# VHH binders against q12xb4: the designs that were tried, part 35

Target 1, 267 residues: q12xb4
Amino acid sequence: MLDFVGLGLFDEKDISLKGLEKIHNADKVYVEFYTSILMGTDLEKMEMLYKKKITVLSREDVEQHAEDWLVDAKDSNVVFLTGGDTMVSTTHVDLRLRAADMGIKTTLIHGASIASAICGLSGLQNYRFGKSVTIPHPYVSNRGVRVVSQTPYDTIKNNIEAGLHTAVFLDIDKDKGYMTVNQAMEILLEVEGKLGEGVMVDRLAVGIARAGSPSPVVKADYIEALRDYYLGGPLHIVVIPAELHFVEAEALVKLAGAPEGILENID
Key: E = the ipSAE of ESMFold2; O = the ipSAE of OpenDDE; V2 = 0.75 times the mean of E and O plus 0.25 times the DockQ between their complexes.

## First folded at step 23 (VHH; framework vhh_8pnl_2)

Design E4 (at its last look DockQ between E and O 0.01; V2 from the best seeds 0.00; counts 0 for: pae O 14.7 > 2, placed apart)
Fold by OpenDDE, look of step 23:
Structure E4 (fold): chain B 267 residues (1-267), chain A 122 residues (1-122)
Amino acid sequence: as target 1 above (267 residues)
Amino acid sequence: QGQLVESGGGLVQPGGSLRLSCADAGFKFSSYWMAWYRQAPGKERELVARITRGGRTNYADSVKGRFTISRDNAKSTLYLQMNSLKPEDTAMYYCAASIRYEYGDYKEYDYWGQGTRVTVSA
């Protein structure tokens, strides 16, 4: 059997009791940290609390060589740990499908997800969100040209036109590190400068840092101002609201320090 | 589809004042750049004033210091306060809304009003 267990948002204590039970009953425990990471803990602390040895799997282990360790689940209990909630990543779904193809029964134990946490922290309503998007780190192409993705800009634009909020995930790169809200704002403004569609001009944005921690930061402001706001350490995420419900606007002002003027901008 | 409806135009003497209004019906007002344009007989349509979603404003040089553009998103209404009116201000005034702002000479707007006529004459 293969049990997918979400660890939650921040540290080793965020795991559910059911998740912990699965670990205790497991013959083998694996974890991946390339899709998400718990910033408030480390492998040693996790192993101490869970009282189980944990094997870290690389992206290659999961995406290319999953059969090598999945086979253990045919005859034993295997747990696969992920930050946040399980099956949020398409990689996890693919892994589950591979297990199914191998005749391995799978179960899901859910953890706290950033997708819902951003709603709780900001006061924005979850059912008003559209397609999410990730801002990738800019890179230099083989031709020596710096490439900045326009996809986030377009996604946000489409959502706004539809009256939907956008969850904007920020890239995690082994070499470039954790993208910050500040960097994200710079990138979006850069794209605005190139396309000139006006989507990001005076756009309200919400920066969130360290969701699930004892000291999360939530700051709402216009994108130009938020670009210069210090939110502290990782992880960061951005939300771009569309039209606000009056409750949402009130929440952003009182809970996220949004300009009071947004209360007058409610449709 | 959204509609913009202008009002407040009329006949006024030089030096007089008018306040134009543009009311939104059916589109997401707060998501759009708003602008006032005018078109005099035999002339091309020209930008008078523009206001961003956040309330930043810019004006044509010919109206700077005399006209004020403002918006009330709660009421989905755009305003143009016109003071010290001149005969050269005589035109059909149009309200426009756009989610886009093109850098350069061309601007695309998603919505246009039917216009309100302003006549400045002694």
Scores: ipSAE 0.000, ipTM 0.215, lowest interface PAE 14.7, mean pLDDT 91
Fold by ESMFold2, look of step 23:
Structure E4 (fold): chain B 267 residues (1-267), chain A 122 residues (1-122)
Amino acid sequence: as target 1 above (267 residues)
Amino acid sequence: QGQLVESGGGLVQPGGSLRLSCADAGFKFSSYWMAWYRQAPGKERELVARITRGGRTNYADSVKGRFTISRDNAKSTLYLQMNSLKPEDTAMYYCAASIRYEYGDYKEYDYWGQGTRVTVSA
């Protein structure tokens, strides 16, 4: 049996009671830290609270060599831990499909997802979100050309045209680190300079840091201003609102420090 | 280091075969969901085939049974084996990659290659 258990947002205490029960009954417990990490904890704290040894799997272990450890679940109870909610914004449905091909039963034990946390922290309504996107770190190609993805700009544009907010995830890379709101604002403005379509001109954005912690940061301002606003340590996420309902606008002003002027254009 | 570079396009007679390759020397190849798209003159870019990080595939109806997508993570290369080619397969073929997975045909990919031309004619 393979149980997927979500770890929630910030630290080892965010796990559900159901998740903890699965860990206690498990023969083997695995975790991956590459799709998301819990900034308020570490492996030692997790093992101490959960009273179970936890084996860390690399991206390669999970994505290229899954059969090497999935086989254990044929005759034992295996738990696979992931930050947040296990199937939200991860590729782990592939593991469930592979397990099914191997005759392995799987279950999901949910955790709190950043997708819902951004709604509560900002006051933006969950039904008004369109497709999400990730801003990948720019890189230099084998031919020496700087590559900056245009996809986040286009996704935001399409959502705005449909009246939908965009959740913008920020890349995590072992060499380039955790992308910040500041870097994300610079990338979006860089693409705006190239495309000139006006999508990022006078555009409100919401920067969120350390969701689920005792003291998260939530700051709304125009993209140009957020480029210069320090939100502290990781993890960061961005939300680009479309047109705002009056309650959403009031929430951004009162909860996220948005400029009061945004209230003047609300029906 | 990473840029998607397609190769293997060319001119072929109907019924012929071609094998397209897409190479990425980047550090994230094994983490990508990948796809082949194509764009014929005057048409919108359309999905041809996609493959997950773990090797699961799906295909556009127009190419099922004729095309095979595959990947070799050790070589950082994506392939498209194209058999029984038809004039309607004539297009620019693009390799695409994403670090995020969403269900459905409307997934937007983060990285795109420059394309390789496939021409199927007399």
Scores: ipSAE 0.000, ipTM 0.371, lowest interface PAE 12.3, mean pLDDT 87
ESMFold2 (binder alone), look of step 23: mean pLDDT 80; pTM 0.827

Design E5 (at its last fold request DockQ between E and O 0.54; V2 from the best seeds 0.00; counts 0 for: pae E 3.4 > 2)
Fold by OpenDDE, look of step 23:
Structure E5 (fold): chain B 267 residues (1-267), chain A 122 residues (1-122)
Amino acid sequence: as target 1 above (267 residues)
Amino acid sequence: QGQLVESGGGLVQPGGSLRLSCADAGFTFSSYWMAWYRQAPGKERELVARITRGGRTNYADFVKGRFTISRDNAKSTLYLQMNSLKPEDTAMYYCAASIRYTYGDYKEYDYWGQGTRVTVSA
């Protein structure tokens, strides 16, 4: 048996009682921290509270060598822990399918998800969100050329034209680290500079840091201003609103410190 | 829209084989879902094959077991083994990378190569 357990957003206490029960009944417990990480805890605190040894799996362990540890789930109870909610990452779905191919029965125990948390924190309505997108870290090619993905820019543009908000996930890379809201804004502005379509010019953006923590930061401002706003430590995520409902606008002003001027632009 | 470099294209007779490669050491290759697309003159770009980070594969209906997509993360290289090639397979073949699995829309990919031309003709 393989149990996928979402740990929630921030620390070891965010796990559900059902999740904890799965851990207590597990013969082996694994965790991955490369799709998401609980910034308010560490492995020691987790093991102490859960009263179980936890083995950390690398990206390679999960994506290239999963069969090596999945095989244990054929004859014993194995728990796979992830930050946030399970199966939000396509990597987890791939893993679950691999388990299924091996004849391993799987179950899901859900945790709090950043997908819903951003709505609660910002006041933006979940039903008004379009296709989400992830901003990958830019890189330098073998030819020495800086490469920046334009896909996030285009996705945001399409959503805005459709009157939909965009959840913008920020890349986590083992070498480059956790992308910040500031970096994301810079990247979007860089793409704006190249394409010149006007999508990001004076665009309202919402930066969110440390969702689920006792002190999350939610800041809404125009992208140029938000680029220079300090949100503190990770994790970060961005929302790019489209046209706002009056309740959404009010929420962004009162709850996220958005410029009051946005209230004048709503119908 | 990217610096991926395709190679291995060329002229081949019907029934022949080609092996395409795509490589770039500039980004974390193992973190990306990869795909091959192709575009024939006057046609839309279409998916040929996809491969997950973990190596699970998906193929377009026209492939019918003739092509095999694979990846070597250690070499940061994507491959497309093409067997039993047909004139209808003549196209520019593109390598694509995404940090997430897509629903088949080529616009969802983050990075692209410049393409390698495959011509199947007697």
Scores: ipSAE 0.314, ipTM 0.717, lowest interface PAE 1.9, mean pLDDT 92
Fold by ESMFold2, fold request of step 26:
Structure E5 (fold): chain B 267 residues (1-267), chain A 122 residues (1-122)
Amino acid sequence: as target 1 above (267 residues)
Amino acid sequence: QGQLVESGGGLVQPGGSLRLSCADAGFTFSSYWMAWYRQAPGKERELVARITRGGRTNYADFVKGRFTISRDNAKSTLYLQMNSLKPEDTAMYYCAASIRYTYGDYKEYDYWGQGTRVTVSA
């Protein structure tokens, strides 16, 4: 049997009681840390609380060599741990399909997902979100040219035109580090300067830091102002609202410190 | 946005082979989902093959069994091995990179190469 268990947002205590029960009854426990990072914990803390040895799987172990560890679930209870909620913003449904082909029963034990947390923290309604996007760190090419992706800008534009909010994930790079809300605002404004389409002009954004932690930050402002607002340490995420319902605008003002003037544009 | 550099294109007879490469040393390939696309004159770009960050591959139906996509993250290079080439494979071939998983919609890619021409003729 293979149980997929979500670890939630921040630390080892975010696991559900059902998830912890599955770990206690498992013969083998695996984790992957490559789809998300739990900033409030590490392997030692997890093993201490869960009272179980945990084996870390690489992206290659999961993507190319899954059969090497999935076979354990034919004769024993195997748990696969993932940050957040197992099937949200991952391609891990492929593991369920491969397990099914091998005759292995699977279950899902859910955890809190960043996809729901941004809605709760901002007050923006989940059914009004469109396609999400990730802003990659700019890089300098072999030719010495600075390269900046336009795809996030284009996705935000299309969502706004459809009346849909955009969840904007921020790149994590080994050498460049955790992208901040400030850097994301700068990148979007840089692309605006090149394209001149007006998408980022007088555009509201919501910066969120450390969701699930004891000290989360939620700050809404126009992109130009948010570029300079200190949100503290990682992890950061951005939401770009489209047209706001009155309750959403009120939530941004009261819960995220948005300028009260945004209420003047609401029916 | 064409900063990736493809190479290895050229003229080949039907049944022949070519190996395409895509590189940019300032680019961290391990962070990206990669793909090869092609475009014949007057037609839309179409997906040829995709490869995930962890190396799992997916191919368009028309290339089944003939092409192999691979990546070498240490060398920051993407490859397309093209065997049993047919005249209908004649096109400009592009590499593409996305910071996110894509289902093959070319509008979702962050970075593109300028292309390398493949011509298959007797």
Scores: ipSAE 0.418, ipTM 0.765, lowest interface PAE 3.4, mean pLDDT 91
ESMFold2, look of step 23: ipSAE 0.399; ipTM 0.768
ESMFold2 (binder alone), look of step 23: mean pLDDT 81; pTM 0.826
ESMFold2, fold request of step 26: ipSAE 0.329, 0.309; ipTM 0.720, 0.711
ESMFold2 (binder alone), fold request of step 26: mean pLDDT 81, 81, 81; pTM 0.832, 0.829, 0.827
OpenDDE, fold request of step 26: ipSAE 0.007, 0.006, 0.146; ipTM 0.257, 0.242, 0.632

Design E6 (at its last look DockQ between E and O 0.39; V2 from the best seeds 0.00; counts 0 for: pae O 11.5 > 2)
Fold by ESMFold2, look of step 23:
Structure E6 (fold): chain B 267 residues (1-267), chain A 122 residues (1-122)
Amino acid sequence: as target 1 above (267 residues)
Amino acid sequence: QGQLVESGGGLVQPGGSLRLSCADAGFTFSSYYMAWYRQAPGKERELVARITRGGRTDYADFVKGRFTISRDNAKSTLYLQMNSLKPEDTAMYYCAASIRYTWGDYKEYDYWGQGTRVTVSA
C-alpha cells in the first residue's frame, strides 16, 4: 500500500490523527521538502514526535526514479509525506498513476491546505476564487535585460474582470530566498508601470504570513501601502480580491485591517 | 518579446533529424518546468513536449516515439531531438518556461523564446 499523508500548514503538530496513525503503521516513511516547507518544524522534530525514521526524497527521486522506492509498496506499508495536502498544487498525481500501473493501491490522507487557509484567514469565500498564479523571482537575461513575468498580472486582470479573487503564490528559490509580500507588491507595480492598464491602481491585496502558526499575520491594504508593510518571516502568500461581497469586505476591514473606505464601494 | 533563445532549426528532408536547443544565460532552467511548442502559419500554438524540474517528460500524441525532450541544468539548456521528421512537422518551434506545473495550456507559461523555424520539404 502507498498512503499519501498531508502534513498541514506549519509544524509537526498539524498532521491529522489519521496521518499519524498511518505513519505509526508504516514500514517505510518518505518525505519530500521541495514542494513546500513546514516552517515551524524540521526533520528531527518530526521524527521525535512521530517516533518513526523518515527518509527524505529528492526531486529526482520522486520525478525520475519513483519506481525504485514505489516497489516497496507492493508488499509493505509505505507512507509518502508532503506539506499541506499532498495533491494540492503538486504534481504528485503522477505517483498515484505510476502506482496504479504497478498494481499498488493508494490512499489519500488529507492535510490542511493553504488553499483553504487563505479563505478562512481573510474571510474571502472559496467559490469566488479563479485561477491561481505564482510570481517567479525576476532575473537578468544574457542580453542584460531584467525579465519579469507578466503572467501573474494578466491572470489577476482576467480574474478581476470575471469577478474572481486570485490566490498568488510566491516563488521559493535556494539563492533568491522566500519571496515576500513586499517583493510581490513591487513586482506587480513594476509590471503595471510597463503595461499601464490600471489593474494594480488602487487595488486591494491581502498579505498572509505563517498561516497555520500560533500567530499568523493577515493584512489587507492597497498594493502601494502593502508594499511597505512588514509581515515578518516566511512563508508569505498574497490574495488579490476582485469585486467583494459585503461580508467579504467587512471581514477584510475587521479581521485584516483593510481601509474602512472599501465598504463604500460595495454594490 | 521572449528572451529565451532557440537554435538548431532549418530545412530537412522527410525522415531526417534535427536537434533544437534553448538557452539563456542567467536563466535558472532548474527552477522551471520547460516545454517545446510549435505553431504553423494560421494555427494556434500546440504543445510538442514538456519536461518537469526533476526530469519527467510528456509528449503530444503526434510526436511520441519520434521526439525526445531533455534538459541539462548544468548548462542551462533545453533540447528537442526530432527524428523521423514529416512535412506536417513544419512550423516555428518555441521554447517555453513556467514556474508552475502546466498541463498544456500555453497561456500559463512565464517566458518564451522567439522561435526557430523547422521546414520539412515534401
Scores: ipSAE 0.425, ipTM 0.777, lowest interface PAE 3.0, mean pLDDT 90
Fold by OpenDDE, look of step 23:
Structure E6 (fold): chain B 267 residues (1-267), chain A 122 residues (1-122)
Amino acid sequence: as target 1 above (267 residues)
Amino acid sequence: QGQLVESGGGLVQPGGSLRLSCADAGFTFSSYYMAWYRQAPGKERELVARITRGGRTDYADFVKGRFTISRDNAKSTLYLQMNSLKPEDTAMYYCAASIRYTWGDYKEYDYWGQGTRVTVSA
């Protein structure tokens, strides 16, 4: 048996009672921290509260060598822990499918999700979101060329044209670290500079830091201004709104410190 | 996105075979999904095949066992072996890479090659 358990947003106490029960009944517990990290806790605190040894899996362990540890679930109870909610990442779905191919029965225990948290924190309406996208860290190719993805720019553009908000996830990398809202703004503006389509010019953006913590930060401003705004420590996420409902605009002003001028531009 | 370079396209007769390659396909620690897409004239771009870092593959319905996607991480190269080619397979073939964990639709890729043209004609 393989149980996928979402840990929630911030610390070891965010896990559901059902999730905790799965851990207590598990023969082996694994966790991955590369899709999401609980910034309010650590492995030691988790093991202390859950009263179970937890093995950390690398991205390589999950993406290339999953069958090596999945096989344990054929004859024992294995728990796979993730930050946030399980199956949000296609990586998790892939694991579940691999398990199924191996004849392993799987279950899901859900946790709090950043997907809903951003709506609650910003006041933006969840049903007005379009396709989400992740900004990857720029990298240097084998040919020595710096590569910046244009996909986020295009996705945001398409959503805006459709009147839909965009949840913009920020990349987590073991070597490059946790992408910040500031870095995300820089990347989007860099792409704007290359393409020149005007999508990011004076574009309203919402930066969110440490969702689920006792002190989350939500700041809405134009991209150029937000680029220079300090949100504190990780994790960060970005929302790019399209046209705003008057309630959304009011929420962004009152709850996220958006410029009051945005209230004049709503229908 | 000029970092991905496709090759191996060309003119082939029906029933023939081609092997496409995509160099510098982003087979790094952060890369998870690699894929081949194709776009025929006047048609939308469509998925042909996809492969995860762990080697799991899926194929479009029209492939029907004729194509095989594979990757060589050591060579940073993605391949598409195409057998039993049909005129309907005529298209520009694109290599795509995703270097992150996608929430939602996994058809989203961060990088694209310029494409290699495949023409199947008698």
Scores: ipSAE 0.006, ipTM 0.230, lowest interface PAE 11.5, mean pLDDT 90
ESMFold2 (binder alone), look of step 23: mean pLDDT 80; pTM 0.826

## First folded at step 24 (VHH; framework vhh_8pnl_2)

Design G1 (at its last look DockQ between E and O 0.01; V2 from the best seeds 0.00; counts 0 for: pae E 15.5 > 2, grease 25 > 24.2, placed apart)
Fold by OpenDDE, look of step 24:
Structure G1 (fold): chain B 267 residues (1-267), chain A 122 residues (1-122)
Amino acid sequence: as target 1 above (267 residues)
Amino acid sequence: QGQLVESGGGLVQPGGSLRLSCADAGFTFSSYWMAWYRQAPGKERELVARITRGGRTDYADFVKGRFTISRDNAKSTLYLQMNSLKPEDTAMYYCAASIRYKYGDYKEYDYWGQGTRVTVSA
């Protein structure tokens, strides 16, 4: 049997009791950290709490060589751990399909997901979110030209026009590190400056830091102001709201410190 | 920035030994490889040693059996045992890990620590 277990958002304690039970009953426990990262823990802490040795799998192990370790699940209990919630990644779905093809029974134990966490933290309604997007770090092309992706701007624009909020993931770079909300705001404003379509002008934005931690930060403000707001350490994520319902606006004001003026603009 | 944290650097005499450690809370041990790099003043960063997930090791030519790279996956710690140190080994030593990460799209990243300084001097 193969049990997919979501670990949750932040540290080893975010796992559900059912997840922990699966681990305790497992003969082999695997984990992958290439689709998500838990900033508040490490492998040692996980193993200490879970009382089980955990084998870390690479992307290759999961995507190319899954049969090599999946076969164990035919005759024993294998647990596959992931950050956040399981099966959110298409890679995990593929893995589950492979297991099924091998005649391996699978179960799912869900964990907390950033997708729902941002809604919970901000008060925005989950059903009002459109396509998500990632802001990549700008880079210098081979031609020596600084390239700033327009894709996030366009995605946000399209969502707004559709009356949908946008979850904006922030890039990680080996040299530049974890993108911050501040950097994200700057990039979006830069793109606004280039395109001039008015999408980001006085746009309300929500910065979220360290979701799932004991000290998450949620700050809503206009993008120009949020650019200068310090949210603390990683991870960061941005939400760009579209038109708000009154309840959402009230939530952003009360829970995220949004300007009260946003309440006046709500129909 | 990355979450790799190097330690163990310091001042040693020629012929001395140091053991560098690289601790990571970011689970970079899922990487295909981890490595130690060094950068001396005025020089480019260069590979010192690399270790794959499977434990295969590669060393730079200047190592000549003096250094040993190892990893403890359970502790999420990479080590570099440096023996027979020479003045030429004076540098900032960096820990690195190559991992893939997904925020929307899969990307491959090399994570780096802030470095630990090794000074070999009489």
Scores: ipSAE 0.000, ipTM 0.201, lowest interface PAE 13.9, mean pLDDT 89
Fold by ESMFold2, look of step 24:
Structure G1 (fold): chain B 267 residues (1-267), chain A 122 residues (1-122)
Amino acid sequence: as target 1 above (267 residues)
Amino acid sequence: QGQLVESGGGLVQPGGSLRLSCADAGFTFSSYWMAWYRQAPGKERELVARITRGGRTDYADFVKGRFTISRDNAKSTLYLQMNSLKPEDTAMYYCAASIRYKYGDYKEYDYWGQGTRVTVSA
């Protein structure tokens, strides 16, 4: 059988007791690190705590050659590990479908997801979130033209018009590294400068670093000010609030250090 | 069509106050990002204060706590309240407007007024 186990947010200790039990009873344990990264751990620490050898699968192994390792679950207990919660913001439902086609029973053991963690850390209501988006690193095209994606700006605009907050994921690149909140603010302001629609003007943002760690950073301020605020090491994520309920605004002030002036003109 | 006209300048004693106004007869005043600049004799034009369409303000270090920029979109008017004036505040003061957000050190504004003179002397 095949057990999908979420690893949670930050380190090897975030696994649930149920997840750990599945690992202990597994004949084979697989992990992928391409959909998410647990910044507080590494493979050695995971193997030490879980007392089990863990085989790392590449994106190709998971997405293109899944049957090469899924077959093990026909006659043995297989565990597949994913950071966060396995089915959240992944295409791993495809593995469940493939397993079903092969007559393999699957189980989900959930883990904490960044999608819920940002709500708790910021005090923003989960039902007030719209479509999420990722800011990619800018790049220079083959013709020498700087390319900055406009999609994050447009997504934020549409959500704000609908009264919805935006979770803004930040790009990870082998050469450019982990995008910071500072870089994200610069990119959004650059696009604002080109479009002039005012979406990022007088706009609050919430910068969150190292969610799930012992000491995460949560800082809310206007985008221009947050551009210069150091949040420390990765991983970073941004939330752009829309119109705030009074409780949300109070939470941003008291928990994230937002300017007290935002409490004016809210309901 | 934007046409900016400053007023409210004059001669004032040190420690005194003036209120500058910048009016625009255009129907889209609320669409502009606005600023005050000044230019003393023999010096380059320098930013005094900026204000966004939504009212967020930004001030040069030399005027913080003494000057207040504000706008009244219903009256299509930008203001600069100048308190605790010093002789070094003597300059021609200019209103500037742009239909695009100006971040960083952009000095390329779409519209400029003709200026209003402020003189601070004993």
Scores: ipSAE 0.000, ipTM 0.209, lowest interface PAE 15.5, mean pLDDT 87
ESMFold2 (binder alone), look of step 24: mean pLDDT 79; pTM 0.817

